# Ledger of designs, part 6: VH-VL binders against Probable carboxypeptidase X1 (CPXM1)

Target 1, 162 residues: Probable carboxypeptidase X1 (CPXM1), of Homo sapiens (Human) (q96sm3r113to274)
Amino acid sequence: TGCPPLGLESLRVSDSRLEASSSQSFGLGPHRGRLNIQSGLEDGDLYDGAWCAEEQDADPWFQVDAGHPTRFSGVITQGRNSVWRYDWVTSYKVQFSNDSRTWWGSRNHSSGMDAVFPANSDPETPVLNLLPEPQVARFIRLLPQTWLQGGAPCLRAEILAC

## First folded at step 19 (VH-VL)

Design A2 (from A1 with light chain K53R)
Fold by OpenDDE, look of step 23:
Structure A2 (fold): chain C 162 residues (1-162), chain A 118 residues (1-118), chain B 107 residues (1-107)
Amino acid sequence: as target 1 above (162 residues)
Amino acid sequence: QVQLVESGGGVVQPGRSLRLDCKASGFTFSRYAMHWVRQAPGKGLEWVAVIFYDGSNTYYADSVKGRFTISRDNSKNTLFLQMNSLRAEDTAVYYCARVGYTRYFDYWGQGTLVTVSS
Amino acid sequence: EIVLTQSPATLSLSPGERATLSCRASQSVSRYLAWYQQKPGQAPRLLIYDASRLAKGIPARFSGSGSGTDFTLTISSLEPEDFAVYYCQQYSNWPFTFGQGTKVEIK
């Protein structure tokens, strides 16, 4: 369970390995969904710190390609870092894949159902969730299930993997 | 539904001060950065100022820097524009506008007219 | 500041016709360009953001295209309520700036 970060925050994972079902704006794409990434306004870069799905996206997801089979053990999430507005995901599911076509979910041991992970209640406090069981896969998706009312699913994340 | 209602406009002499208010409703005001945009009679639109959603920072157009102050009271769902040292060229309809997901303006008030004349 | 130049200044058309409005930036604004509609005595209304994204509640006859310095707003078939002034706005750089507007009037 004590696995190191995959490298979203450290930029070890390149932008090309991040994908999403949708993006509310170009400045809110999956490349901005990195843990602790900050709004760049202070540096003359007007990009925000978060991936945000479109509000009308019925099945939003944020995807990380580990590049090779990887044992995923946990997820850390944050909300949106922005000067314009605040948003955050309040719960999400996790899915895995080896080919980006066939997916299976992280399941609760007791119920056998897909686990729903509690996420954030403010933009900045990171929330760690360990997977009930570590999974070996190439791809991992975070699937927002609930988010701040009246908002959109926005998050920053880090993946833990051994 | 989102509503923005400006007030405080009127006729003032050059050098005087005026404060505009913008009352927001239909959304969580504290979640959004807010802007002022003005339009001189028969002219185009000019961005004036922005305040972050938490009021932590502000930015101004060069034409109003040092004279205008944008502020907000999130507990009252109200945006303010304090206008000092008013000039004839400040004559305009002043709109408050809500930020969209990013830096465009997705909702506007109907505006309040400020006339600066001797 | 980034200067946005709209053309033509006035566009005279009939209902049912296609309207094509241009907005040119003095330097690249990437896709950070919005379009607004303003009718006499009314506040501006957002039509397009991020150059080509249709705002909520805006009819599909409105569309935006372009990136960098050249942008276009298209109204595929003008309705009577579409005769108004249209403004483009960049939000790539401080200060945010507007074009001078294009008036779409009835022929």
Scores: ipSAE 0.831, ipTM 0.926, lowest interface PAE 0.5, mean pLDDT 95
Fold by OpenDDE, look of step 19:
Structure A2 (fold): chain C 162 residues (1-162), chain A 118 residues (1-118), chain B 107 residues (1-107)
Amino acid sequence: as target 1 above (162 residues)
Amino acid sequence: QVQLVESGGGVVQPGRSLRLDCKASGFTFSRYAMHWVRQAPGKGLEWVAVIFYDGSNTYYADSVKGRFTISRDNSKNTLFLQMNSLRAEDTAVYYCARVGYTRYFDYWGQGTLVTVSS
Amino acid sequence: EIVLTQSPATLSLSPGERATLSCRASQSVSRYLAWYQQKPGQAPRLLIYDASRLAKGIPARFSGSGSGTDFTLTISSLEPEDFAVYYCQQYSNWPFTFGQGTKVEIK
């Protein structure tokens, strides 16, 4: 029983509600971390199709502010849409918060440990992960754990929430 | 470590053709758009051409459009520049350069000299 | 095309001194500007991208600033190995273009 998209793809969630620990470039900021967003094929598009953390960022995260307490049920991720190069996250963790200061993780039912979600293996195929247990919170973070070697964590995402 | 090694440069007469190669190593070549940039002797840098990482599209400087062709063989980690109808003003050291995370050049080869002279 | 004009053409300084290089664009390139260093007989080396972001492995004495049409590369304290030619490059619009270069030479 999944929830509908929160609205990253549809732009219902405004740019101001998207934050990140870092950005590799101005054109790779959190506002570009939207599912199915595309980079320009021609010159003039100064923004690419993904959020990318700085390569040296030791604890990268992508944050969505739902604006109010919301029941999160799942996450959809993509890799980077770009004509210049391809990148993607291969795994990530999920955290929740009500005040953007205190965070708790999505945990596995069996182990009780923070769940590590498999992500992408190509730039474009969306990968859906349902949370082991839906969580009520205002903020949700995606925390890339692994990504393509020699690059930075890059992703586009949609959040499922009721 | 990232390495780009250009070859194929030499002395040619105007109107002739020449092909440059750039052999890449130390990274996944197929992941990156690649560029050619040239530098006339004692002059500055001039962007020449770009090819997308999958070879799906190319762009050229107006000065070489219609005469130069950029291509790549990802299976051989090699970038090419076919130069036709060469002119004296094409005389330059030709660099292959890797795209960064965006449209700057993060790694360059040592270049190969092309001299067009009668 | 966007024209980048660098100044001064030549900058004569001594080791330990501060170097300030200018790059001016004929139109706004936002922050999509890079700086490169080139020594004689060598390939260019990326120093700065996105106007102010230090490239990997570049010493902290290098810094970039500016947006729109006016950009600056600063070397806080020149080392002997810093004497070279420096180029700015815009990647805001096709075709990508470079400045004519500034030579930093030893006084």
Scores: ipSAE 0.873, ipTM 0.939, lowest interface PAE 0.5, mean pLDDT 96

Design A5 (from z4 with heavy chain T102Y)
Fold by OpenDDE, look of step 19:
Structure A5 (fold): chain C 162 residues (1-162), chain A 118 residues (1-118), chain B 107 residues (1-107)
Amino acid sequence: as target 1 above (162 residues)
Amino acid sequence: QVQLVESGGGVVQPGRSLRLDCKASGFTFSRYAMHWVRQAPGKGLEWVAVIWYDGSNTYYADSVKGRFTISRDNSKNTLFLQMNSLRAEDTAVYYCARVGYYRYFDYWGQGTLVTVSS
Amino acid sequence: EIVLTQSPATLSLSPGERATLSCRASQSVSRYLAWYQQKPGQAPRLLIYDASKLAKGIPARFSGSGSGTDFTLTISSLEPEDFAVYYCQQYSNWPFTFGQGTKVEIK
């Protein structure tokens, strides 16, 4: 069975625990990769509703530090919430680590290969993927594999963990 | 390849109206907020207006607020600028520009000249 | 509105020389500043965004630096095609605003 949300949406997970390989803009940093976070619509709002990797980033990733060993059971993803444009990730892989240096992937039971998870097809509909097998680790990374053509990988996410 | 082509410019008298069109191609037009930016002859650039990708909202520079209307038809890949109550100071080359990933302009049309004179 | 002041108004240099252009904001714009190049009779072209990020397809001889109120565009070694007018633009606050431009001309 699944676990409850880790707390990206609820802000239980602080900004300092979110990292990324790159950011297309400061307003599209990892701290904006939170499920259901909204684009800034007011004057002077410097932030948008997603993390977006740089377009030239060959190996983009979004990382969450759970702070301690945690059992991860699933991932929820959304696309970008924005008035400027829409983008979303269409598929991703998941990796785990205890020290942020050595990583292992979520693998399919049947094939033993790294699992590729289907993600979003619109900006707002959340998509839940359960891990084939729950993993105990401190860090979890989402690694976008495909995304909307002509854009960059953009996502909002929540992690299920217990 | 991304392409923006403005049209509709010309010579008009003060107080008259004019509509500019910007035809987009080479990208999914409906995905992007669009801007108008103008440049008076021999002068710098001035931001004019923006419309959100779905047309749900617009913003204008104070210099054109109440006189200009930005709109779009995503089914026709076309951006519009309706200019009413034109003034001499509205004389400029008008550019349509695509929004980048965040609030800068990554592609521009070649512009269309609007001349307001008696 | 935020006023951007560029300096110098005109920069006269020879090919191969280093060009340094300044853009100063009347208030902080964080790193939300872009640089554009415009040649006579042409539309502006994006060079730099977020103060220091090179736009796609732009040569590495272009670089941007700064944050807050003071920004710099640097062309490490001028090529003949680099002689043009350069504009900075802030997108921190409405309305978006441009500097008045710096003309880089052949000495």
Scores: ipSAE 0.814, ipTM 0.923, lowest interface PAE 0.6, mean pLDDT 95
Fold by ESMFold2, fold request of step 20:
Structure A5 (fold): chain C 162 residues (1-162), chain A 118 residues (1-118), chain B 107 residues (1-107)
Amino acid sequence: as target 1 above (162 residues)
Amino acid sequence: QVQLVESGGGVVQPGRSLRLDCKASGFTFSRYAMHWVRQAPGKGLEWVAVIWYDGSNTYYADSVKGRFTISRDNSKNTLFLQMNSLRAEDTAVYYCARVGYYRYFDYWGQGTLVTVSS
Amino acid sequence: EIVLTQSPATLSLSPGERATLSCRASQSVSRYLAWYQQKPGQAPRLLIYDASKLAKGIPARFSGSGSGTDFTLTISSLEPEDFAVYYCQQYSNWPFTFGQGTKVEIK
């Protein structure tokens, strides 16, 4: 049986539980890294439709605090929703932690190497990746590895968890 | 590497029309929203219009609404400004500008002068 | 629309001096404030975006600070090529607007 969404899209996971290594602009912060979030265009709506790390960020990551030990089973990603420009992550790794200090990766048991998940090729189409083995942890990180050339890593996400 | 080259400026009489072109090179033009910004001689800068990267929407300053039309041809890497019913207060250098990651202008062309005079 | 007021209108300084330019907004623009440099006969060049982020290729002597309504551009030690007009621009609300400029000239 599959696990349901943790609640990034639904706002069940609050903004305070989302962190990132960097943000390219104040309107592209981690609180915008929620699946299906849309860019704002009206006065007073100052936010675009993705999290984007800075271009110069050598180790970009997007982090979700589930608030308690949680069995993570999958990740869904989208590219950036915007009218200004398009960007997306094309592959990522996943890490877990219980304390946000000590991290371990999702691994491919047959190879012994960190699993690298194929991600997006357009702004909107969601891409699901099931973890090779579900992991029990409080924190999960997505670590972009490759992204659309000439830009920064940008994504929206949902986490599947029990 | 990024280059924006405006053309089509000149001297025209009030009430006439003029079209400006902005040719882009050195980047993926269809990836970026584009703006027109103008500067009257000896004066400050005024934002004029914007078009989304896919051409799906446009927005205009109140001073030019109904008279100016921004458009783009992504296959030709070209931005346009059609300027109708020109007035003396439209006299300016017109710049095309590329959006950065969000709303601000990271690259500007060198501008083309439009003079509206009798 | 949001009015940006720059002060002073003119700064007369010598090379090596520190320049401090002010931009005040008529209402909050959060951190959505950019600074541009314009030399005579040239197009504007982006220096700072999001109030304090340095644009690519801009020398470290340029810095920006502020949020809300009060913003500052600082040039820590003026070089001969820094004598120009400087504009602030808000991108919080439509229409996007610019200040009237501060001219930095050789004393």
Scores: ipSAE 0.640, ipTM 0.866, lowest interface PAE 1.4, mean pLDDT 92
Fold by ESMFold2, fold request of step 20:
Structure A5 (fold): chain C 162 residues (1-162), chain A 118 residues (1-118), chain B 107 residues (1-107)
Amino acid sequence: as target 1 above (162 residues)
Amino acid sequence: QVQLVESGGGVVQPGRSLRLDCKASGFTFSRYAMHWVRQAPGKGLEWVAVIWYDGSNTYYADSVKGRFTISRDNSKNTLFLQMNSLRAEDTAVYYCARVGYYRYFDYWGQGTLVTVSS
Amino acid sequence: EIVLTQSPATLSLSPGERATLSCRASQSVSRYLAWYQQKPGQAPRLLIYDASKLAKGIPARFSGSGSGTDFTLTISSLEPEDFAVYYCQQYSNWPFTFGQGTKVEIK
């Protein structure tokens, strides 16, 4: 709880620093993966309220470029904000990189395996996960592992860093 | 297998009312926004109305606003279209359609014919 | 409302030929355009959404392209089951609207 938000919700992290493995629709791109972002309902609103990977994406990921070495300490996730349908990720892993090419994972201390974080069970309730050990890196990825049956992995997120 | 089955079509006189039902199966109905789309004989497609997945809001084409009411019963997997003050121009095959991931229609029913004639 | 104009109205081709269908919007719809196929006596079927994304279960011979106001549906090699009417539909602005259709028929 002691690290502040990196700035996905506040837009301090610009859209150009968000990337994803795929997007299910142009209205569900990585720039929509920001905590508390809302779907647009008026004419000319082109975007819904989450990032969603394609259903067929075998290795979905959502990536944030902090722009410089940063101490990541936690992740907050929400499901999809939408009037069209509901979707959410139920678990994810976290990876880090300094060059966006070589990645290492957050580890579970007790098992020695990659940590798997419980995520969401409804569209709006945010879920906080603190990393077992803060990591210094430039890039952080969220890698959905499970999600609501019959849907696609969809999330909104905030990153805690100090 | 996603299925949408419309019913309730028929021949009615102008000024009368008719209710269409759309029964859904093979998917979680309460998860999806639903639309009605119609096609006059020999003509193209016209969007009619939409209802959000939780029923919280609706939108209508200007041609039917004030006369038609879209509704849903998620416990019965059923979408409805109440059609009041029917006009000859409402003559069409009426389709229910499920939203895909964002706004477009990924599955359609086979349609039910409504004929409004004197 | 946004008017979608499809061309040609009728496209007469033989099986195995390449079909190219056009849809032009009266104002930008970004990539929010879908293509549907309708055979006689049947409901429409989704082929393409977001201008270029292939719907589930649709054969790879179908492809879509375009952004803004000009969009194209291509069938790389026509099969007998592809002779039908094709509609484009925009979902950028209310009300959602359809083009008038292009009939692809056997020459």
Scores: ipSAE 0.561, ipTM 0.853, lowest interface PAE 1.8, mean pLDDT 92
Fold by OpenDDE, fold request of step 20:
Structure A5 (fold): chain C 162 residues (1-162), chain A 118 residues (1-118), chain B 107 residues (1-107)
Amino acid sequence: as target 1 above (162 residues)
Amino acid sequence: QVQLVESGGGVVQPGRSLRLDCKASGFTFSRYAMHWVRQAPGKGLEWVAVIWYDGSNTYYADSVKGRFTISRDNSKNTLFLQMNSLRAEDTAVYYCARVGYYRYFDYWGQGTLVTVSS
Amino acid sequence: EIVLTQSPATLSLSPGERATLSCRASQSVSRYLAWYQQKPGQAPRLLIYDASKLAKGIPARFSGSGSGTDFTLTISSLEPEDFAVYYCQQYSNWPFTFGQGTKVEIK
């Protein structure tokens, strides 16, 4: 028993609903931040297998617009699927919004502090984190906090909602 | 500091073989796909070959396919180019180059000269 | 393969002048185009990637623009160290290809 995916992997969530603070390259845009998406290698396949923020981005985020108020319950993350290099996020925070202007964080019930979620230690193993408390909002952001040294924060993700 | 140092260049006759090495330092070599790019004397740049970061696959320019082999030893931080059946038109400075975040080359070695002449 | 044609072949300018270099692709490469600088006896150095993104450590006087088939590298005010050969490179299609280069020389 678990909450169903929002639809990043299945493409139920359209590219226009994915946004990011920055992109290290056009081939690493937010539309590539989908769970289990793979690197493109053939002619005309211009995209790689992750969203990556610019290395100098001081406050990177990956945003999903659910299109309507949605009860978010969890997040699944992967690292970068690529033939060129490997990268991954090792921890992140989660924020919610109803208007994409005012944001509140997922917080630990015990401490009241923003929760920091452990993420990946390799490119492909999916890591599931349940939110301490499910949140109802239209927008959800993943905010990488730490990532593989010497690179940029790169991830693929799925959002769980029920 | 990222460093790439090519070696193994020299003068060879047509039909002979030569192996080039590229020693990497200042970064995690195994994390990056690596390329060879060559430049004939007084000419432009020509992409030669690429190998994935884990060595699982390679691609070659048509001009060298079947004759050249790119490989790597990640435990030794070294990239290789085995060149067989060398031709006069293979005469060039050969550069090893590291990929950036995506497909472009962010660091290059100083190159090693290969001269194929009878 | 995609052919990149650079123009002019040679650009003669004085320090302090603006340099404009062109790179034209035989077919669209989207924004997957890089610019490199090469000085005699030296390795190429990355200047611009993804058509307009400045590489780390590159002076702001360098800028890139364009998409599809027409690209431009601009040096707003030439410094003495900028006189070199410049190459464009596409990484949209296999094989990756380079332009034939533009030499920026001192007048």
Scores: ipSAE 0.918, ipTM 0.953, lowest interface PAE 0.4, mean pLDDT 96

Design A5 (from z4 with heavy chain T102Y)
Fold by OpenDDE, fold request of step 20:
Structure A5 (fold): chain C 162 residues (1-162), chain A 118 residues (1-118), chain B 107 residues (1-107)
Amino acid sequence: as target 1 above (162 residues)
Amino acid sequence: QVQLVESGGGVVQPGRSLRLDCKASGFTFSRYAMHWVRQAPGKGLEWVAVIWYDGSNTYYADSVKGRFTISRDNSKNTLFLQMNSLRAEDTAVYYCARVGYYRYFDYWGQGTLVTVSS
Amino acid sequence: EIVLTQSPATLSLSPGERATLSCRASQSVSRYLAWYQQKPGQAPRLLIYDASKLAKGIPARFSGSGSGTDFTLTISSLEPEDFAVYYCQQYSNWPFTFGQGTKVEIK
């Protein structure tokens, strides 16, 4: 059996626990990087349905603070929910940390290299990736590696942990 | 390079109809919401309408609601503005504009002049 | 609708001088404000979005600041090609609205 969601979708993880390297817009901040979150246009709020890094960000990342040492086992990603445009990440890496300063990556069993996880090919279809080895850490980062051409990396995510 | 080219402007009498076209190139047209913005001679800018990237919805300024219709054909990379029941106050240069990452307009066409006069 | 009021109406300056343009909103627009430049006979060009983010290809002498109801566009040192009309635009609420414009002219 798999691990349950950490709580990005359910809002169990508060906004203050979500950070990012950059944001393309205030409406596309890390607090909008929650799985199945939708554009707030219909609700009259000022936020869209994804976190998007700045286009010029050379090393974009999306970070979740679990608040305490947690066993991470998987990641679910979506693209951007929006009426304005569509964007999505096509691949990403995963890193872990206990102090938000020193980071280690999820590695492939066979090669020992940093694992590159396939992500999305449309805005809405969730894509699940299990980590080759579950990792115990306080912080987890998603590092977009490739994304839809002509745009910026945008994603919504849920983290699996137990 | 991103390019937007408006056409269809001209002189028309009040009460008549006119359709504007905006041909897009240099980017994936179907990926972006599109807007119309107009500018009366010697005046400022006025937002007119928007259509979602997939054409699923539209919003209009009150000044044109019920008279203008924004639409798009993504297969032809073309944005349209059907203008009915034209009034003198509709006289303006009409620009098509592409949405940026979030709601602002990052690229504009050179505009097409619509003159409504008796 | 949200009304944007720009000031001054006209700003007369010489090349090399600093230009400061103001845009005031009738209610808070957070940071959802853009600035555009328009030269005679041309389409508007995006300069700044989200109050302070420089658009691609725009010279660094342009900068934006502010949040809520008061915003400023600054041109640190005017170039001859900078003499034009400048518009602010909010995209916080429907309908999107523009200021009436500030003309930056050569003294």
Scores: ipSAE 0.918, ipTM 0.954, lowest interface PAE 0.4, mean pLDDT 97
Fold by ESMFold2, fold request of step 20:
Structure A5 (fold): chain C 162 residues (1-162), chain A 118 residues (1-118), chain B 107 residues (1-107)
Amino acid sequence: as target 1 above (162 residues)
Amino acid sequence: QVQLVESGGGVVQPGRSLRLDCKASGFTFSRYAMHWVRQAPGKGLEWVAVIWYDGSNTYYADSVKGRFTISRDNSKNTLFLQMNSLRAEDTAVYYCARVGYYRYFDYWGQGTLVTVSS
Amino acid sequence: EIVLTQSPATLSLSPGERATLSCRASQSVSRYLAWYQQKPGQAPRLLIYDASKLAKGIPARFSGSGSGTDFTLTISSLEPEDFAVYYCQQYSNWPFTFGQGTKVEIK
């Protein structure tokens, strides 16, 4: 039940293990997709407080490389931490891979389809989703499905893994 | 359709005050930081001030610090610029501008002219 | 304060020609540079952000390049509606600043 954080927030997962399909701005890259990361406002502090995909990205994803086979059990998400505008993902799917080339999804037993997880409704409140079944894999992707209209998907995340 | 409409410009004497309003429509106003940018007649653009989307903080150009106050009322979709102790150098068209995803300006109003002359 | 210097001050070109506008920053602004178009009597319009990303609804003939201190706006084939003044703007450091403008006039 209680798997600990993989380490996005704590920086145990290095920036080099975070990738994304796209970034809306240079300061909104995947290395900013860490739970509780805060926007920078000072000169030379060029990063905002989330990963955001490009608005035109038809298939947005945020990917974490655990570095080795890992039992993933849950995901925590937040919206964007920013003073410029607010954005958040409202639902996402989760995929897993051992080689970052072939992917399988977390399944919803009730629908027989990939599970869709409810995400955020404000910038800061963390939302926990336990996976229906834990999965052993090296890579995990979050795939935003819906987000605030008129914008791009933006999130911060932590992964629970044993 | 995103619209920003400035009002409150006019001719005033030095030392007097004016308040500019910017009415927003066609988007969720409370989602965006807002800026004022001005353009003296025949000149380039000068950033004036910014206010965060929730109104929690503001920042000003040195040329207007202590004299101008930016504020917003998200319930009325309105941005304000209170301009006190006006000087001839404040003569400009004043634009309200909406932030894009990060710091730059993606939509501008049509501007309102402020003329400070005796 | 970061000073942005645009060159040339004026470009006189014919429709169909390629326009190249330069913006130089007094210190690095990374990729935090935008380009705006302003036609006479009108408000500015965003063309390019983050040095090279095309704003929504802007024609593909506009492109931007550069990073650090040297930036370029290119209009691949000028159309009559491209007659305007173009401004660069940095948003790396407070205060945000604009270049003085490059006027593109159709010869």
Scores: ipSAE 0.657, ipTM 0.872, lowest interface PAE 1.3, mean pLDDT 92

